# Ledger of designs, part 19: VHH binders against q9vxt7

Target 1, 187 residues: q9vxt7
Amino acid sequence: MPRPVLLIHGGAGDISDSRIAGKFAGIKQALRSAWGLLSPDNGSGGGSALDAVEAAVRSMELDENFNAGYGSCLNTSGQVELEASLMEGRDLRAGCITLLRDVMHPITVARRLMEKQRHTFLGGAAAQELALATGSERLQPGALVTEGARLTLKEFEDQVAQGKDPFFARTELTDDKPVPKTDPSGE
Short names: E, the ipSAE of ESMFold2; O, the ipSAE of OpenDDE; V2, 0.75 times the mean of E and O plus 0.25 times the DockQ between their complexes.

## First folded at step 10 (VHH)

Design W2 (framework vhh_8cml_1; at its last look DockQ between E and O 0.04; V2 from the best seeds 0.00; counts 0 for: pae O 9.2 > 2, placed apart)
Fold by ESMFold2, look of step 10:
Structure W2 (fold): chain B 187 residues (1-187), chain A 129 residues (1-129)
Amino acid sequence: as target 1 above (187 residues)
Amino acid sequence: EVQLVESGGGLVQPGGSLRLSCAASGFTFSDYAMGWFRQAPGQEREFVALISGSGGSTDYSDSAKGRFTISRDNAKNTVYLQMNSLKPEDTGVYFCARDKIAYGTSGDVGAIAYDFDYWGQGTQVTVSS
């Protein structure tokens, strides 16, 4: 039987020193929540791997330390816009969701798209309708917004006012002075 | 040849304690994170605990936290699982495992992998009256 492997990364870009411990604690939590769902690929089309990937991402979507779901970056209107995608390796099916709002787990909506619909990519009103029609709860407006995300948007707006290029602006706050509390590798 | 040999299992009353040991050979022990897993009959292996190569970081499943302690002695090439306040639900075969990807972190993005490449044969723990 193939040896199960699960790898999780927290996203592209530098992780500030003040955020390192929280990010790696979140990755470890995601690994723990997902690992037991893996099984050998016995011709099921990657069902156990899909279950593990969805569980890992759902854990990160609840964790404000990641730019996913709760506590993710805000658009210039101060709102959370959600994206998620997944792909399975057996038949290369994929589901991609963008511009989703007020749903806790966009990764689950992306999986529903891949499994139940004729489209690979949905956004906006169509994605919103799919989410609600397939059982996602509509959260209250602002439920996914954190104070940290608001302060990060304010810092971004301050940099734009100073003439900085928005393409290179930071998307997460830094905390001066704190050092990482946890070794990222478990070392 | 990598070898992992568990010992210390047995029959114990509810509320009792056991200390499991895993003797490791055939590799540079301190370079690798080590884990404990358990398996009840008819179920998949369940993560119990993980310890870094240096011993400086540990992690536990929800069911183990507060009752179990993972530790290691790199001079003796041995990892331990101290199990206290045992319950019938803890019954199963306990496996020691080596994590192949166990040193350092990825470049500019934080990433961790679980890739357990070697497993012991397991030791039986039975918690009953």
Scores: ipSAE 0.149, ipTM 0.558, lowest interface PAE 4.1, mean pLDDT 80
Fold by OpenDDE, look of step 10:
Structure W2 (fold): chain B 187 residues (1-187), chain A 129 residues (1-129)
Amino acid sequence: as target 1 above (187 residues)
Amino acid sequence: EVQLVESGGGLVQPGGSLRLSCAASGFTFSDYAMGWFRQAPGQEREFVALISGSGGSTDYSDSAKGRFTISRDNAKNTVYLQMNSLKPEDTGVYFCARDKIAYGTSGDVGAIAYDFDYWGQGTQVTVSS
């Protein structure tokens, strides 16, 4: 068997120095989650590349150091709209989710789309229906919204009010949140 | 069984150099980041340096920067610590450690980002005139 290669990217942007350690810790946690499934040396029961990738992204979706789930950037209405996509190279399949709300792990929903559905891309109500119908728990409204995200939106609103560029908004906070959150959905 | 065995320690004068080695076995060496720690008498163990599985990225403590170089030879399952411009405060037992995973980032992110699961027995480094 060829040696597996696992690569994780934690995002790009104006990342303050104070955020680097937390992001790196988060990336490592994601890597641990994934690598445990791939590496025979870890004594794990074994898993597929898809399992590993999903595990990594699920970890990141819990971590406020990222904006993939908990702590996502807000839309102009102050709401979290989740996105996730998954691809596999063996059979050239893909699943994409957009405008998903109040679900902890959109990557899992994307995988379900890829594996169990006819469509490659679902959004909004259709994505929501898929998520819930396939076992995702609906979180309480606002469960994925963090104070940092609210502050970021406020900053953007202030920027716009000042007549500045309305197409630019910060996506990275200066506040370090190094510890991933517990999955409230129990998935 | 995972094993880490340090060597290369000894007595040197201030300003001198040492090269530590750590021979690893019992696991796929290149799949794991490796690190060096040190512990002075009566002090807590402290981070010195880390190198990613591929060797493409390194990290150092502030005290090690500019003086120490961590490297690895994956063909030999060995990680090294080249120590130059040694100071008396560098005295201690130096430990090799395996991170739980390979890390794939660059830059100085600090020791708090790392997590180690296996340690060697250590090698004594003494810097004294």
Scores: ipSAE 0.012, ipTM 0.257, lowest interface PAE 9.2, mean pLDDT 86
ESMFold2 (binder alone), look of step 10: mean pLDDT 80; pTM 0.808

Design W3 (framework vhh_7mjh_2; at its last look DockQ between E and O 0.07; V2 from the best seeds 0.00; counts 0 for: pae E 12.6 > 2, unsure alone 63.9 < 65, placed apart)
Fold by ESMFold2, look of step 10:
Structure W3 (fold): chain B 187 residues (1-187), chain A 128 residues (1-128)
Amino acid sequence: as target 1 above (187 residues)
Amino acid sequence: EVQLVESGGGLVQPGGSLRLSCAASGFTFSDYAMSWVRQAPGKGLEWIGDIYSGGSTYYNPSLKSLVTISRDNSKNTLYLQMNSLRAEDTATYYCARDKIAYGTSGDVGAIAYDFDYWGQGTTVTVSS
């Protein structure tokens, strides 16, 4: 007493039979990468629950079978927009990152926010600045895009062209963020 | 109460084979998933694989060609067959009882390891 427990959830929703094996393998790999950080160790390198959670999520962010990091869903411009959050129970600290681009491990950026900054929630350019200033590599544009994600977006776009557009309608109905500056200056 | 006892470890030559056993007592063995885990000297724990109560097995991809897990519910015994052993397979090998937990999906999408009971381990040394 007390014994450590690690639970990993790979996401809800309908999962096709062809994807089940990849999801299981990915969840087990994430568990394997994290479990040793919770167990007694013969040397240095023991970790905390935060270390184990971060390691598990980093494993999933590298795995195209999950909607996290590499292989994430694409927005309608064909880009990956990243989100991650982390919370710890001892002091109830949290870090939340959204609209991050071109970094491999948004969960690590969320941890850096939780541990090093005055804000709980950071997005867009501010999140990008934090990621780079605290040591994240800026990836080449498109490095996180997979063939599977592109095909999924193309199938969605084909359905829109056929008159089915819950995504575009939902985007317009949910659009409460500033419009990107693509308009003429008007001067 | 619950007890897991590994046996079958020892010295083996490179390229050789060993069969490890884990004798279970104090619980209904056939109701539980079981795992093998190993620890090389100076390293952390490495998951080898699972076997579910129905006999389905899952393996660490790095070890899949090396190992086969089986169980005999009539003898309350879990087995690990290892073949083509290499020096890097030198480790202490543990059996553990899985307390499988499911998330909100109730099937696919959430898997947890909760190893509530472990054996003391059996040492395998692969050396010329």
Scores: ipSAE 0.000, ipTM 0.187, lowest interface PAE 12.6, mean pLDDT 75
Fold by OpenDDE, look of step 10:
Structure W3 (fold): chain B 187 residues (1-187), chain A 128 residues (1-128)
Amino acid sequence: as target 1 above (187 residues)
Amino acid sequence: EVQLVESGGGLVQPGGSLRLSCAASGFTFSDYAMSWVRQAPGKGLEWIGDIYSGGSTYYNPSLKSLVTISRDNSKNTLYLQMNSLRAEDTATYYCARDKIAYGTSGDVGAIAYDFDYWGQGTTVTVSS
């Protein structure tokens, strides 16, 4: 078997120097989480590429250094709307979720869609229903909202109030949030 | 010679707490990021978290137990505080030195390959 290759990208943007270390550490954690599943030689129970990718993204979804789950950017109503997508190249399948709310791991929901449903893309109420029906825990409203995200939205609002570009908003904070949250969903 | 020696393992009841220590020698401790890694019986290595020279800590978000990593550079000692321990936290816990000193890390590898030195491990058993 060829050696597996795992690549993770932590996003792009106006990332301050103070955020770099946290992001890098978060990427390392994601890689470690994933690689543990890919490498049978380490004594793990084994895992597929999909398992590894899901594990990596789940790690990132918990990490405020990213905006994939906890700590996501807010919409104009101050709410987190989650997105995730998963693809596999063997059978050319995909699952995409959008406008998911109050779920810790949208990537898992995306995988469930890919593997168990006929649709490739679900959003809103349909995505929510899939998530809950397939075992995702519904978090308390606002559970994924961080203070940093609130501040970012406020900055945007202030920017708009000043008559500045209403189509540009920062997605990266200047302050470092290096400690990932534990998974409250128990998944 | 680089040496890492873990201590503090033992038997603990579910819900209990435990603090592990790792005594480092043979290198400039304060220059290196240090990690805790564990291996449960019959399972692979799992990264718990690390602490950089500057004190920044990063944890495995997948862990259910509450963990806190700290270090005392004056004592060349790394610590792992674990709370609310569960049976699944039963494992051998290892202290490991990151290959790359803080600020120079471009080496992102698998758990087994991220570290150049390991301790002998200390065993933690969580059982009622």
Scores: ipSAE 0.022, ipTM 0.366, lowest interface PAE 4.8, mean pLDDT 85
ESMFold2 (binder alone), look of step 10: mean pLDDT 78; pTM 0.771

Design W4 (framework vhh_7sr4_2; at its last look DockQ between E and O 0.47; V2 from the best seeds 0.00; counts 0 for: pae E 8.1 > 2, unsure alone 61.5 < 65)
Fold by OpenDDE, look of step 10:
Structure W4 (fold): chain B 187 residues (1-187), chain A 128 residues (1-128)
Amino acid sequence: as target 1 above (187 residues)
Amino acid sequence: EVKLVESGGGLVQPGGSLRLSCAASGFTFSDYAMGWYRQTPGKQRDLVADIYSGGSTYYGDSVKGRFTISRDNTKNTVYLQMNSLKPEDTAVYYCARDKIAYGTSGDVGAIAYDFDYWGQGTQVTVSS
């Protein structure tokens, strides 16, 4: 059997130098989480490619250096609307979630959709229902909002108020972000 | 050939200090981020600190405020100053080159192989 290859991308954009270390650290943590499942020599082993990629993304969803879960960019109402998608190449299946709220790991919900549902794409109330019905914990409102995200929204609002491009908002701040946090939901 | 050689480990009492060094060769040192990892038997290797060409640094939460990573590009060396050492800091410390050159910072990502480029490791033991 060929050796597995694991690739992770932490996003692209106007990333300040002060943010680089945190992002790379987050990527490394995600890689470690995933690779541990792929390689029996790392102590866990025995996991599938899907398990590995889910683990990687779950790690990133906990890390506000990535705007994929905790610390997500806010909508214009100051709310987190989560997205995640998962695909597998063997049978060409996919699961996509959008407008999910107050759930720690939207990637897990996406996987559940892929594996257990007839739909490929669910959003809003339907996605929320799937998440909760399949075991995701509903977090307290605002639990995924960080100060960085709030400041980013404020910056955008100020930009718009100044008559600048209303369709562009920066997604990266210049301040450092901490390491990924533990999952408060216990999932 | 990429080569990393750690030094500076040893036995120290709690509250003591050590300074680790990693001499790198076989690549353009200044283009790459460098890091320190540590590992105890039976556990995974954990990131302690990273440093990039631009001077940005990252520290694990457990070592923040106590450890300082630095580099000297003229000597192709990365350092880890460890102060206020604790028994839980006991581990083999490894130097590693980041797989992605600093120049790729605008498109952050990583490629995972079974292992990075590692040094042989240096033992750090903190015990009274």
Scores: ipSAE 0.016, ipTM 0.362, lowest interface PAE 7.2, mean pLDDT 84
Fold by ESMFold2, look of step 10:
Structure W4 (fold): chain B 187 residues (1-187), chain A 128 residues (1-128)
Amino acid sequence: as target 1 above (187 residues)
Amino acid sequence: EVKLVESGGGLVQPGGSLRLSCAASGFTFSDYAMGWYRQTPGKQRDLVADIYSGGSTYYGDSVKGRFTISRDNTKNTVYLQMNSLKPEDTAVYYCARDKIAYGTSGDVGAIAYDFDYWGQGTQVTVSS
């Protein structure tokens, strides 16, 4: 019988040496929470792979070391906006959720979408209604915000105040006219 | 076959120190994270410390500041220096190869191939 494999990626980027061990510990915890679900008895129909993936991501959503759920980065209003997606390989079904708020486990909402609904991708109010109607608890505002995420937003805002902005790429509007020297947001 | 052999355990009074060693063979030692775990009867194995292939370390909350993990890739050996020992540190200590494979270029990833590989353990007893 084929031996199961579980791969967890904790994100890309330049991670400081002081933070690397915490992220590895979080990946290790996610792996431990999910590995036992890959029993051959559970994996015969493909459901155990989905169970393991969901469990691993739920562990990361609880772990403030990751940009997922608790500890997600904040929008410029200081709020958490949640996204999650998953796909299974047997029938290539997928569920994608965006702009969800105040639920602990967006990955579980994405799975509910994939398994029980006709849409592949939901966002905003529709995703919110699905989450609550299918059993997700509505968290108190701010429950997913961490000190680390607030500090990161503050540092971003401080850099913007110092004039450190990424320039937004120009958008082509017509073949007959040049793009203005200023983009719509910069001037 | 992966082989891990612990040594250095023993009986020590509270406040004392011990140094554990784990000799590893059967794999490319420098490519893997290594760890120390401990277990008391009736409890799950508890993470004591990890050291990753790049040298970064992680410690369980109960030992942070008292224990130091290190590795010597030329000797294929991982060490645990245990200082300021307390009676609650009494346990069997296991050396383990982590089941996590690492990415390159700053990525953080994990792959599970098999169960963790463990040594036979070494007893540490901290008793008045």
Scores: ipSAE 0.012, ipTM 0.334, lowest interface PAE 8.1, mean pLDDT 77
ESMFold2 (binder alone), look of step 10: mean pLDDT 76; pTM 0.753

## First folded at step 11 (VHH; framework vhh_5c3l_4)

Design X1 (at its last look DockQ between E and O 0.45; V2 from the best seeds 0.00; counts 0 for: pae O 2.9 > 2, unsure alone 63.6 < 65, grease 24.6 > 24.2)
Fold by ESMFold2, look of step 11:
Structure X1 (fold): chain B 187 residues (1-187), chain A 129 residues (1-129)
Amino acid sequence: as target 1 above (187 residues)
Amino acid sequence: QVQLQESGGGLVQPGGSLRLSCAASGFTFSDYAMSWVRQAPGKGLEVVSDISGSGGSTTYADSVKGRFTISRDNAKNTLYLQMNSLKPEDTAVYYCARDKIAYGTSGDMFAIAYDFDYRGPGTQVTVSS
């Protein structure tokens, strides 16, 4: 039997030492939540690679340590804009979502696009309609915004006002106090 | 040839303790991350704990945190799992698995994998009255 492998890439860019432990723990949580869906020895109804990838990314979307879903960086208007994409290797099907708002799990919407629609890439109002029509809950505006993301945007704005090069602005800051988040095990 | 052999399983009462061991041979033990993986009756595989090659980094599934402790003795090529406060839900076959270490490329990239290329035959743990 082919052995299952799951690899998670935690992102690139400037990562402060205070954030490394949280990202490591978050990747390990995503691995643990998803790897068993690939297991060759699982019981009836074992998961697919798509199920495992979706589960891993859903774990990261709930985790404010990642620039995905809850706690994503903010655009210059102070809003979270969501993106996700998914591709399967058997037939090279893909689903790509952009400019989605107020939905907890954009990766699940990307999978729905890949499996149920004829478009590969969907954004804006069309992506929003797909998400809601296929069962995603519309969150309250601002539900995905964290204090850490607000502070990161403020630092970016301060650097621009001082004439600093925005190419080197940090994409995240360490929060000064705990910020609530939903554990994926509670879904 | 890579060999992994678990031992220390058995029948225990709820609330009891067991210590599992895994003897490793045929490779440089300290170069590899190791994991304990379990399969309950009728269920899929679950990674319950893993440990880095040096032993300096450990993680645990939420279902076992605070009750189980993974450790290794690199001089004896042995992996351990101390299981305390056992519950009927811990009933499973427990496997010792070698994790092929996956590293990110240099620069700002960070990646981690579960890639278990070898595991032992397992040891049965049964928790019942």
Scores: ipSAE 0.366, ipTM 0.711, lowest interface PAE 2.4, mean pLDDT 81
Fold by OpenDDE, look of step 11:
Structure X1 (fold): chain B 187 residues (1-187), chain A 129 residues (1-129)
Amino acid sequence: as target 1 above (187 residues)
Amino acid sequence: QVQLQESGGGLVQPGGSLRLSCAASGFTFSDYAMSWVRQAPGKGLEVVSDISGSGGSTTYADSVKGRFTISRDNAKNTLYLQMNSLKPEDTAVYYCARDKIAYGTSGDMFAIAYDFDYRGPGTQVTVSS
């Protein structure tokens, strides 16, 4: 059996130094959550690569150090519209969700879609129906909106109002908090 | 030849403390991030803590935060895990593991991989009244 590899990407863009520590910790937590399932020495019978990937993304969806799930970027109406996708290489399966609202773990919904093997991509009302029908909890409206996300949207709106180029707007705010000297690579 | 050897395990009562050590040889110790991982009976492998090559960065599982401290002495090629306020749930075989390289860049991208290419034989930690 080949040795498993677990790789997580924690995001890209204009990320301030003050946010590095949180993202690093969040990525580690996601890896930690997933590795227990993926480990070849798993005494519980082992988990699949899909289980591990889902666990990792679920961890990240809870962490507002990332702009997905809780703390997602807002649309122009100030709402969270969730997206997630999952792919399996062995059988070339995929599940994709878009415009999902008020659900904590869109990756799980994507997993469920993939496993149904009927549709590859669902959005909006159809995605919502799938989520709820398959056991996802409907959160209160706005439960996934953070203050940081609101401020980010406001900054975007202000730029537009001033006639500035909005194409390069930030997806996260800069934080002026001091950052301890750390190795962001984890090496 | 890469070698890792854990020591310091044993039987302790709840609330007690242990200090694990891992002696490393056969590679440039400071070039590698290191991890402590554990396996409890009937459970899968859990990453407990990790530390960067320089020692400047550390992370912990939520279950051990505030109780465990990972450190390293690169001059001695030794990894440490100070375990305080031990609980029965901490009972497991503890392994020292060498991490493969993680990467990330400030302002652009974060990507980290867990991959332990070498692991010691482990040391038993038992927390029981």
Scores: ipSAE 0.093, ipTM 0.520, lowest interface PAE 2.9, mean pLDDT 86
ESMFold2 (binder alone), look of step 11: mean pLDDT 79; pTM 0.800

Design X2 (at its last look DockQ between E and O 0.05; V2 from the best seeds 0.00; counts 0 for: pae O 13.6 > 2, placed apart)
Fold by ESMFold2, look of step 11:
Structure X2 (fold): chain B 187 residues (1-187), chain A 129 residues (1-129)
Amino acid sequence: as target 1 above (187 residues)
Amino acid sequence: QVQLQESGGGLVQPGGSLRLSCAASGFTFSDYAMSWVRQAPGKGLEVVSDISGSGGSTTYADSVKGRFTISRDNAKNTLYLQMNSLKPEDTAVYYCARDKIAYGTSGDMFRAAYDFDYRGPGTQVTVSS
């Protein structure tokens, strides 16, 4: 078998010094979770590259150190709206979902869309129906919202009220107001 | 050429301790995150622990948390793994591995990769009565 390589891009942009350690821990956790699926074991059937990519992204969706799933940015109504996409190189299949709500792992829904081969891109109510029909749990509204994300939205709203350009507002909690991590996983 | 050389393995009884060392040369050691990776007989590679280039951040597989400690000495270009409370399940060849990608600074693109071509020949650790 060809030697596996696994690379994760954890995001571009301004990363404060106070968040570097958390992002290091989170990206390495994602790598370890995915790598374990690529390694054949006497007691397991092993995994595909798709399995590894999905596992890595699921790890990041659970991790509030990344803007994905739990603890991600809020829209102006204070709600989490989810997107994910997945592509594989063997047959050039892809699955893309948007406007999904209250599902812990949108990447898994994107994979299921790709595997059903009926549509490449699905959003809104149709994406929601796919998520539930393929086994995703409907979380309680607000389960993916963290206090850090609420504080970031409030900072954005305060700057808009002052007439400032909203693109100067930070999307993550500053290092002088930490919020304890919580895990509302439906898994 | 990137050179990594592990040492410190051996036979130890359950409950015992070993300290592994890895001498590094041929690259700027402090620019790279490092890992300890192990391979039990008939198994794939398991990443046991990671440490950032500065040594300021560490992570551990659940199977070794609280028992193993990764550290590095950037002045001596050396990576370490202190292994305590060893179990028969820890029996494996242990490899010192370098991340393929140098880690960026704050405000830069953040990325990491596992590509274990950058590893040493390994050191055997055997835990048995």
Scores: ipSAE 0.459, ipTM 0.769, lowest interface PAE 2.2, mean pLDDT 82
Fold by OpenDDE, look of step 11:
Structure X2 (fold): chain B 187 residues (1-187), chain A 129 residues (1-129)
Amino acid sequence: as target 1 above (187 residues)
Amino acid sequence: QVQLQESGGGLVQPGGSLRLSCAASGFTFSDYAMSWVRQAPGKGLEVVSDISGSGGSTTYADSVKGRFTISRDNAKNTLYLQMNSLKPEDTAVYYCARDKIAYGTSGDMFRAAYDFDYRGPGTQVTVSS
């Protein structure tokens, strides 16, 4: 079998230098999460590309260095509304979730939609119901909200209050995180 | 049951070499990134090196770069650490650890970090003249 290729994008925008190390570490972890499933030579039992991609995104959803899942941008009410989408090229399938709340891995819900449902796109209460009915755990309200996200929202609100155009407001806040003792450059 | 067991530690003189091994069982070894961590007397746990599940990617602490080499044999479920040019400051208990994203809740808030869910009992490495 040809060697698979795994590509991960950790976000774009005005990313401060202080966040670079964390993002690389996060990407590295995502790659590790996925590659074990995808690697053809390690005899590990047959993870699919979908499994690998889901694993990678699940990893990223746990990492506040990415504004998906834990640490997502907040709506104007200070709440996390999750989105995820998954596409499969062999059969041209897709699953999309929007306005999902208090679920750790929206990508998994998106996959479930793709594989088990007749809809391509599902949002709000329907997405929530799908998530819970198919095995996702309901988190405590606010469990996915980070301090960084709160501060980002506050900054946005302040900008609006000052009459500034919020169209280009930041979606990520700089965090002073210690540099890992190991090289976080990824895999 | 997940099991990790380190071996290969011992007493060496400065400039000497050791090769640590870690035997893994109870899980699909190749599915997990693995790390070597160490704890020196009176110090906290330090990550020394890690390696991806496939072995295609490795990282090292700055303190050991150029001296230590991490590798794995997935067919043998074994992790290795080749330690060359050993220094007294390398004296520590060395642990084999399975990498994982650890997460939990504090109240209604999630916390997630790159961490380890299993470690071996450790092997003592002593570098002394």
Scores: ipSAE 0.000, ipTM 0.210, lowest interface PAE 13.6, mean pLDDT 85
ESMFold2 (binder alone), look of step 11: mean pLDDT 80; pTM 0.803

